# Designs tried in a protein design chat: miniprotein binders against Ribose-phosphate pyrophosphokinase 1 (prs1). Part 1

Scores and structures below are computed, not measured.

Target 1, 284 residues: Ribose-phosphate pyrophosphokinase 1 (prs1), of Archaeoglobus fulgidus (o29666)
Amino acid sequence: MVILVGGTNGLMALKVAKISGLPLCYSHVDRYPDGEKYFRFASNIDGEDVVIFNSMHPNPDEIIFETLLIAETAYSNGARSVTCVFPYFAYARSLDTVKGEALPIKTVVKVLKAAGVKKIITVDFHLQENVFGVEHVDLTGMEKLAEYCLEEFSDSFTVLAPDEKAAFWAEKFAAKANCDVVALRKIRIDAENVIIDDLRTGVEGDVVIVDDIVSTGGTVCQAARIAKRAGARRVFVACTHAILARDAMMRILESGIEDIVSTDTILSPVSHVSVADVIASALS
Structure headers, positions and changes below count from the first letter of each chain, unless a header shows other numbers.
ipSAE, averaged over its two directions, is called F for ESMFold2-Fast, E for ESMFold2 and O for OpenDDE. V2 adds 0.75 times the mean of E and O to 0.25 times the DockQ between the complexes of E and O.
[cut] stands for letters that were removed.
Atom coordinates printed by the task and the answers are left out, and those that the model quotes come from them; centres of patches stay.

## First folded at step 16 (miniprotein)

Design x3 (from w3 with K36M)
Fold by ESMFold2, fold request of step 17:
Structure x3 (fold): chain B 284 residues (1-284), chain A 112 residues (1-112)
Amino acid sequence: as target 1 above (284 residues)
Amino acid sequence: SPEDKIEELLQLIEKLIDRIEKLAEKIKGDPRELLMEIYELAEAIWRLFDELLKLGNPDIAEEVLQLAEAILDLLEEIYRLARQGSPEKLRDKIKRLAELIQTLADKLEQLS
């Protein structure tokens, strides 16, 4: 088994190789003047099980095509199998669609299978189920995030899930932190708008809002306001994937959230929690 | 082609170092603009790591691995100092970050 260096979030691939002791393989990756991708293996991978690392951010379409190109090139050069590690997997917002709406996860899965990808490893995959039709291992960063929050944010806090779907990750976090969990409920006000309902009871002390993804920050800012109204002292945010548009960071900091932390599935100024060891263990 | 790629990366690094050094001009300005630039610099640095690794050179990969922890720690410190409004400490960390990024440029020039 060899780990390919040359995809997005290549630092993760390097860390995982160092921790696991697995050998690296190298590639030359470039673009032609017209913008087309260039790829070539720079290592002999004949007979190898090749592991591709690609986090699907910030350019998911480009990264998906790159993954297909690499996978097919690996087989053309004698690879025995291709495993993809997607620390962040995009296009996983929902399995439900309305009339005329695309279901992009179905398209992405179809092309990954067609390229011969045999195994997919993710971290805190948003859909929480195997949609791939191939072997899928979904890992979690929640225990590592909980350890960080206990060491760096507060030694005592309540975990707040901003909705019932987030409770899945919040419960994993809280089990490690040995603390209480409260889940907020979203109220649908029309077909396209949802708000978070107020807490039924008060909360005291510090609160950590936990979710898998923070994108625009709107959900965590609403949850923070609710927690503050309910009596929270300090409110923090922990998430696996901090997509964080530029305005999201400012929105979060201006909302009275004390601090935010994420894992390194997407690198940012707040990605202080590495999941490289969790991924390395899954490859052994 | 390899020489062209190294030159492109050296130009990217030079632009990035200029942006890092100019961060000091924003310390006393709008805090929102300062934090926005820090976030954009962090994204540019992560992109730089990926581009360096796409060279397929083991020596460059080792240099990235060796420097990444220090660079990441400095970015965290810069982010927190910018929030606290600690201008003297912030200037010192900005200078050190530029020095570490310059080390990557020095390594690339050795390959040319």
Scores: ipSAE 0.691, ipTM 0.863, lowest interface PAE 1.6, mean pLDDT 88
Fold by ESMFold2, fold request of step 17:
Structure x3 (fold): chain B 284 residues (1-284), chain A 112 residues (1-112)
Amino acid sequence: as target 1 above (284 residues)
Amino acid sequence: SPEDKIEELLQLIEKLIDRIEKLAEKIKGDPRELLMEIYELAEAIWRLFDELLKLGNPDIAEEVLQLAEAILDLLEEIYRLARQGSPEKLRDKIKRLAELIQTLADKLEQLS
């Protein structure tokens, strides 16, 4: 089993190789002047099980196509199997669509299977189920995030899930932190969303809002306002994947959120929690 | 060619070091602009790591791994100091970050 270096978030591949003791294989990745991708293995991978690392941010379409190209090239060069590690897996927003909408996760899964990907490893995959039709191992960064929050944010806090979907991750986080969890509920009344909070009796002390993904920050900012109105002392955010679209970091901090932390599935100034050891354990 | 790619990366690193050094000029300015530039520098450094690894060179990969933790720790410190308003400490950490990024350039020059 060899770990390919040359994809997006290649530092994760390096860390995982060091922790696991698995060898690296190298590649030359470039682009023609017209923007077409160039790829070549720089290591002999004949007979090897190749592990591709590619986090699907900031250019998910580019990264997905790159993954297909690498997987096909691996087989053409004698690879026995291809496993893909996607620390962040894009296009997993929902399995439900409005009439006429694309369902991009279906497309992505189809092309990954067609490229011969045999096993997929993710961290805190948003859909929370195997949609791939191949072996899928979904890992979690929530325990690592909980440890960080206990050490660096507060020694005592309530965990807040900003919506019902986030409760899955918030419960994993809270179990490690040995603390209470509250989930906000969002219901639709007519054409509008109305949040029904379970903080009606108030909250004391510090609060950590937990979710898998923070992108524009709107959801966590709303949750923070609710927590503050309910009596929270300080409000923090912990998430696995901090996309933090332009201005999101400032928007979050201006909303009264004390700080935010993420894992290193997407590198950022707040990606202080590594999941490399969790991934390394899954490659045995 | 690999040689052309190395020259391209050296130019990228030079521009990145210039941005890091100019970050010191933003310390006394708009705090929103300072924090946003720190965020964008972190993204640029992540991209630099990936571009370096795309060379397919084991010595560069080892250098990235060796320096990455120190560089990312400095980015975290810079982020926190920018929020706390500690100009002298922030200036010192910005200088150190530029020095670590220069180490990557020095390694690339050894290969050409």
Scores: ipSAE 0.734, ipTM 0.884, lowest interface PAE 1.4, mean pLDDT 88
Fold by OpenDDE base, fold request of step 17:
Structure x3 (fold): chain B 284 residues (1-284), chain A 112 residues (1-112)
Amino acid sequence: as target 1 above (284 residues)
Amino acid sequence: SPEDKIEELLQLIEKLIDRIEKLAEKIKGDPRELLMEIYELAEAIWRLFDELLKLGNPDIAEEVLQLAEAILDLLEEIYRLARQGSPEKLRDKIKRLAELIQTLADKLEQLS
């Protein structure tokens, strides 16, 4: 088996290689002035099982195409199989559509399959189910995040899921931390307005808000405000995928969140936790 | 050419170092602006790592791996210190970050 160092998540491949002892297959990736992608394997991969590392951030469309290109090139050069590791998998926010809307995940899955991808590995995949029609292993960073929070944030806390779907990950986190989970209920009023139920029973001590993705920060900031109103001492955030834009950071800071931690599925200033060990274990 | 790409990356590193050094000038300014600059800098550093890895050079990749954790830790510390309003410690960490990035440049020059 050969680990291919991908683009945006090449560091993950390197870390995994170091941990697992699996070989790296280096490649040259470039872009022409017109924006077209260039790719070349630097080594012979004939007969090898290739593992591609590409987190789908910050340019998911580009990264998807790059992955397709690499996968097909791998097979054209004699690869036995192609596995894709997408620590962060984009276009997985919802399966719900209205009339006339695209469902991008279907398209993404279709083209990955067409390129011959045989297995997909993700970390805390947002849809929480296999939608790929191929072998899918969804790993979790929640246990590692819990360990970090216990060591660096607070030795005792309540886990807060900002919505019902987040409870899935919050429970994994809480199980490791040996603490209680409170899930907020998200009520949609209309297309523009969302109401989150208050914590009726109150909360004492520190709170860690747990979710898979923090993008705009709106959800976690709202949860933080609710927690504070309910009596929380300090509020922290732990997430797997920190898609933090400039404005998101400011929003988080203004919300009174004490600190935030994420994994290296997407590299950011708060990506202190590595899931490389978890991925390495899945490949061994 | 590979040589041209290395030169481009060296120039990018130089620009990053300049940006890092200029962060020190913003310590006494608006804390929000400082934090934004830290985030933008982090993104730029990650892009640099990505570009370095795309060269397909094992020696460069190894160097990136060795430095990545240290740089990440420093960025986190810088972020925290900036939020806490600790200017003295912050200056030291910013300086260290510049030094680590310079190490990458040195390594690239050796390989060119």
Scores: ipSAE 0.248, ipTM 0.691, lowest interface PAE 2.6, mean pLDDT 89
Fold by OpenDDE base, fold request of step 17:
Structure x3 (fold): chain B 284 residues (1-284), chain A 112 residues (1-112)
Amino acid sequence: as target 1 above (284 residues)
Amino acid sequence: SPEDKIEELLQLIEKLIDRIEKLAEKIKGDPRELLMEIYELAEAIWRLFDELLKLGNPDIAEEVLQLAEAILDLLEEIYRLARQGSPEKLRDKIKRLAELIQTLADKLEQLS
């Protein structure tokens, strides 16, 4: 087994290789002026199980194509198998579609399989199930996030899931932190408007809002406002994947959130928790 | 050519350093704008790491690995200081960030 350095998550690959002791395979990746991708393995991978690291941010379309290119090139050069590690996996927000609407995850899965990918590893995969039709291992950063929060944010807190789906991760987090979970319920007012039910019971002390992804910050900001109105002392956010779109951080700060922590699945100023050891353990 | 790519990356680093230095000028401005710039800068630095690793050079990779943690920690500190409104400390950290990024350029030049 060799770990490829050449994707959008090369730093993770290096960390994982160091921890696991697995050998590195370097590559040359470039782009022509017209935008076309160039890729070449820097070493012989004949007979090897190749592991590709690619977090699907910020350009998921490009990253997916690059992954396909690398996978097919691996097999063309005698690789025994290709495993893809996608710490953050894009296009996995929903399986539901309306008439005429695309379901990108189906396309993504199809092309990955067509390229010969045999195994996929993710961290806190949003869909919470195997949709790939190949072996899928979903790891979690929630335990490590919980440890961080206990050390750096508060010694005692209530975990708040901003919606029912987030309860899945919040429970993992809370189990490690040995604390209670409160899940907010989404109330659909109409086809276009969803509100979150207020906490009927007051919250005492500090609150940590837990979710897998923070993109625009809208969901966590809403949860924070609810928590504050319910009597929360301080409100923190813990998430695995901090996308933090341009105005997301501003929204977060304006909502009264004290601090936010994420993992290194997506690197940002708040990526204080590494999941490299978790991934390394899954590969070794 | 590999040489052309290295030159391109050196130019990118120079641009990043300039951007970091200009960040110091925003300390007395809108805090919101400052925070946005910090996040955008962090993203740019991450992209730089990826591009450096795509050179396929083990020595460069090792340098990136060694510096990445320090740079990320520093970005966190910069973020916190920006939020708290500590301008002097913030300026010092921004300067340090520029220095760390410059070390990558120095390493690239040594390997070219």
Scores: ipSAE 0.645, ipTM 0.849, lowest interface PAE 0.8, mean pLDDT 91

Design x3 (from w3 with K36M)
Fold by OpenDDE base, fold request of step 17:
Structure x3 (fold): chain B 284 residues (1-284), chain A 112 residues (1-112)
Amino acid sequence: as target 1 above (284 residues)
Amino acid sequence: SPEDKIEELLQLIEKLIDRIEKLAEKIKGDPRELLMEIYELAEAIWRLFDELLKLGNPDIAEEVLQLAEAILDLLEEIYRLARQGSPEKLRDKIKRLAELIQTLADKLEQLS
């Protein structure tokens, strides 16, 4: 087994290789002036199980294509198998569609399979199930996040899931932290209006809002406001994948959130937790 | 060519260093603007790491690995200090960040 250095998650690849002791294979990746991608393995990978690292941020379309290109190139050069590590996996927001609407995850899965990918590894995969039709290992950053929060944020807190879907991750987090979980309930009145059930019972002390992905910050900001109104002392946020753009961070800062932490699945100024050791353990 | 790519990356690093140094000028300005600039800078630095690793050079990869943690920590500190309004400490950290990024340039030059 060799770990490929290249793509958008090269630092993770390096860290995982160092921790696991697995050998590295390097690559040359570039773009032509017209935007076409160039890829070449820098070493012989004949007979090897190749592991590709590629978080699907910030350009999931490009990253998916790159992964396909690398996978097929690996097999063309004699690779025995290709495993893809997608710490952050995009296009996994929903399995539901309306008539005429695309289901991107289906397309992504199809092309990965067609390229010969044999195994997928993710971290806190949003769909919470194997949709790939191949071996899938979903790891979690929630335990590491919980440890960080206990050390850096507060020694005692209530875990708040901003919606019912987030309860899955919040529970993992809370189990590690040995804390109580409160889940906010989103009541959809109509397609456009969502009422969040208020914390009717109130909350005391510090609160950590836990979710897998923070993108625009809207969900966690709303949860923070609810928590504050319910009596929370300080409100923190922990998430695995911080897609936080410039605008999202400003919203978070203005919402009364004290601090935020994420993992290195997506590198950001708040990526204080590494999941490299978790991934390394899954590969070795 | 690989040489051309290295030159491109050196230019990118120079631009990043310039951006880092200009952050110091924004310390007395709008805190929100400063925070946004730090965030954008962090993204640019991460992209630089990716590009460096795409060279396929083990020596460069090792250097990136060694520096990445320090740079990440430093960016975190810079962000925190900017948020807290600590100008003096912030200046020192910004300077240190520029130095660390320059180390990457120095390494690239040695390999070219």
Scores: ipSAE 0.656, ipTM 0.852, lowest interface PAE 0.8, mean pLDDT 91
Fold by ESMFold2, fold request of step 17:
Structure x3 (fold): chain B 284 residues (1-284), chain A 112 residues (1-112)
Amino acid sequence: as target 1 above (284 residues)
Amino acid sequence: SPEDKIEELLQLIEKLIDRIEKLAEKIKGDPRELLMEIYELAEAIWRLFDELLKLGNPDIAEEVLQLAEAILDLLEEIYRLARQGSPEKLRDKIKRLAELIQTLADKLEQLS
């Protein structure tokens, strides 16, 4: 049978258990006085298919190691299989490296496989492809974000993708919202700097900038400037994963962006959209 | 020890409640400072929830889940009221937030 367990960033397991009716495994997560991780199952998981929930932000290295401990401990205690749900999966920025750079997604995948993880579930995985070498299900929060934006931001808007890669998620969002998508293009200024090209056409009315991840806020602030210059009335931001630092949130609020919303893949003051029901449906 | 961990969490909750109540003092001050403090309080609250869940106690986990929905809605409302400059409504919501966080402290004390 399927049993859910949450790690340090595992509040999602509780939400999914409530929605799905699947049993929740209780566990103790702590540290010894010297800082070493402690983990113990408090429920019997012998013979069970264990599903571990552990979003990889803000502490990706700790979460990855903890997940390995939970997975190995599950097998040591008789688990039949281990699936991991990573609502946000870190270290997936790019598959391209400069000479001498680590490719950390390769390392993370290796250690997860070595721990016996058989299936990985993500939400709006940044690389948009299976890099895991095991079964991978990538879910989307874009429809839920679109519903929120229609109800809470504006009843009519244009979706703006800040680049061609973001168009993938922007199209999913726009399909639900029944609206048009405009994609901006990045222009490389030099080896380390990129800007977003101006719009070739005007934009009327409200605009929602859509991406999977908003980190420093620079990209969405630049896209908002471009949209405003093109005639946009109000500019909003919707993203699945808000990795906003202190300065990023203030930068966004001061740039003339009307509001921002994200999902609970990363908990924040703007994570108003839950994807727990999307994940629960994938486990049923 | 479990007893030491609960005591540590109770102290963190006390400090968090103090920060929430002091947020009311910032309502008429610098708007940038107010919005940043709201952001930092939200992060601190979610970190508190993670620490509470690490205890592995079903009663605490159920309380966290019930309160998380109410607290998320309240934080969203506080955030929007702070942007609108609605000081009386904002003060009421900040007070309610402190009350919800106190509920967690009460539950932890019940278990110790």
Scores: ipSAE 0.319, ipTM 0.684, lowest interface PAE 4.6, mean pLDDT 85

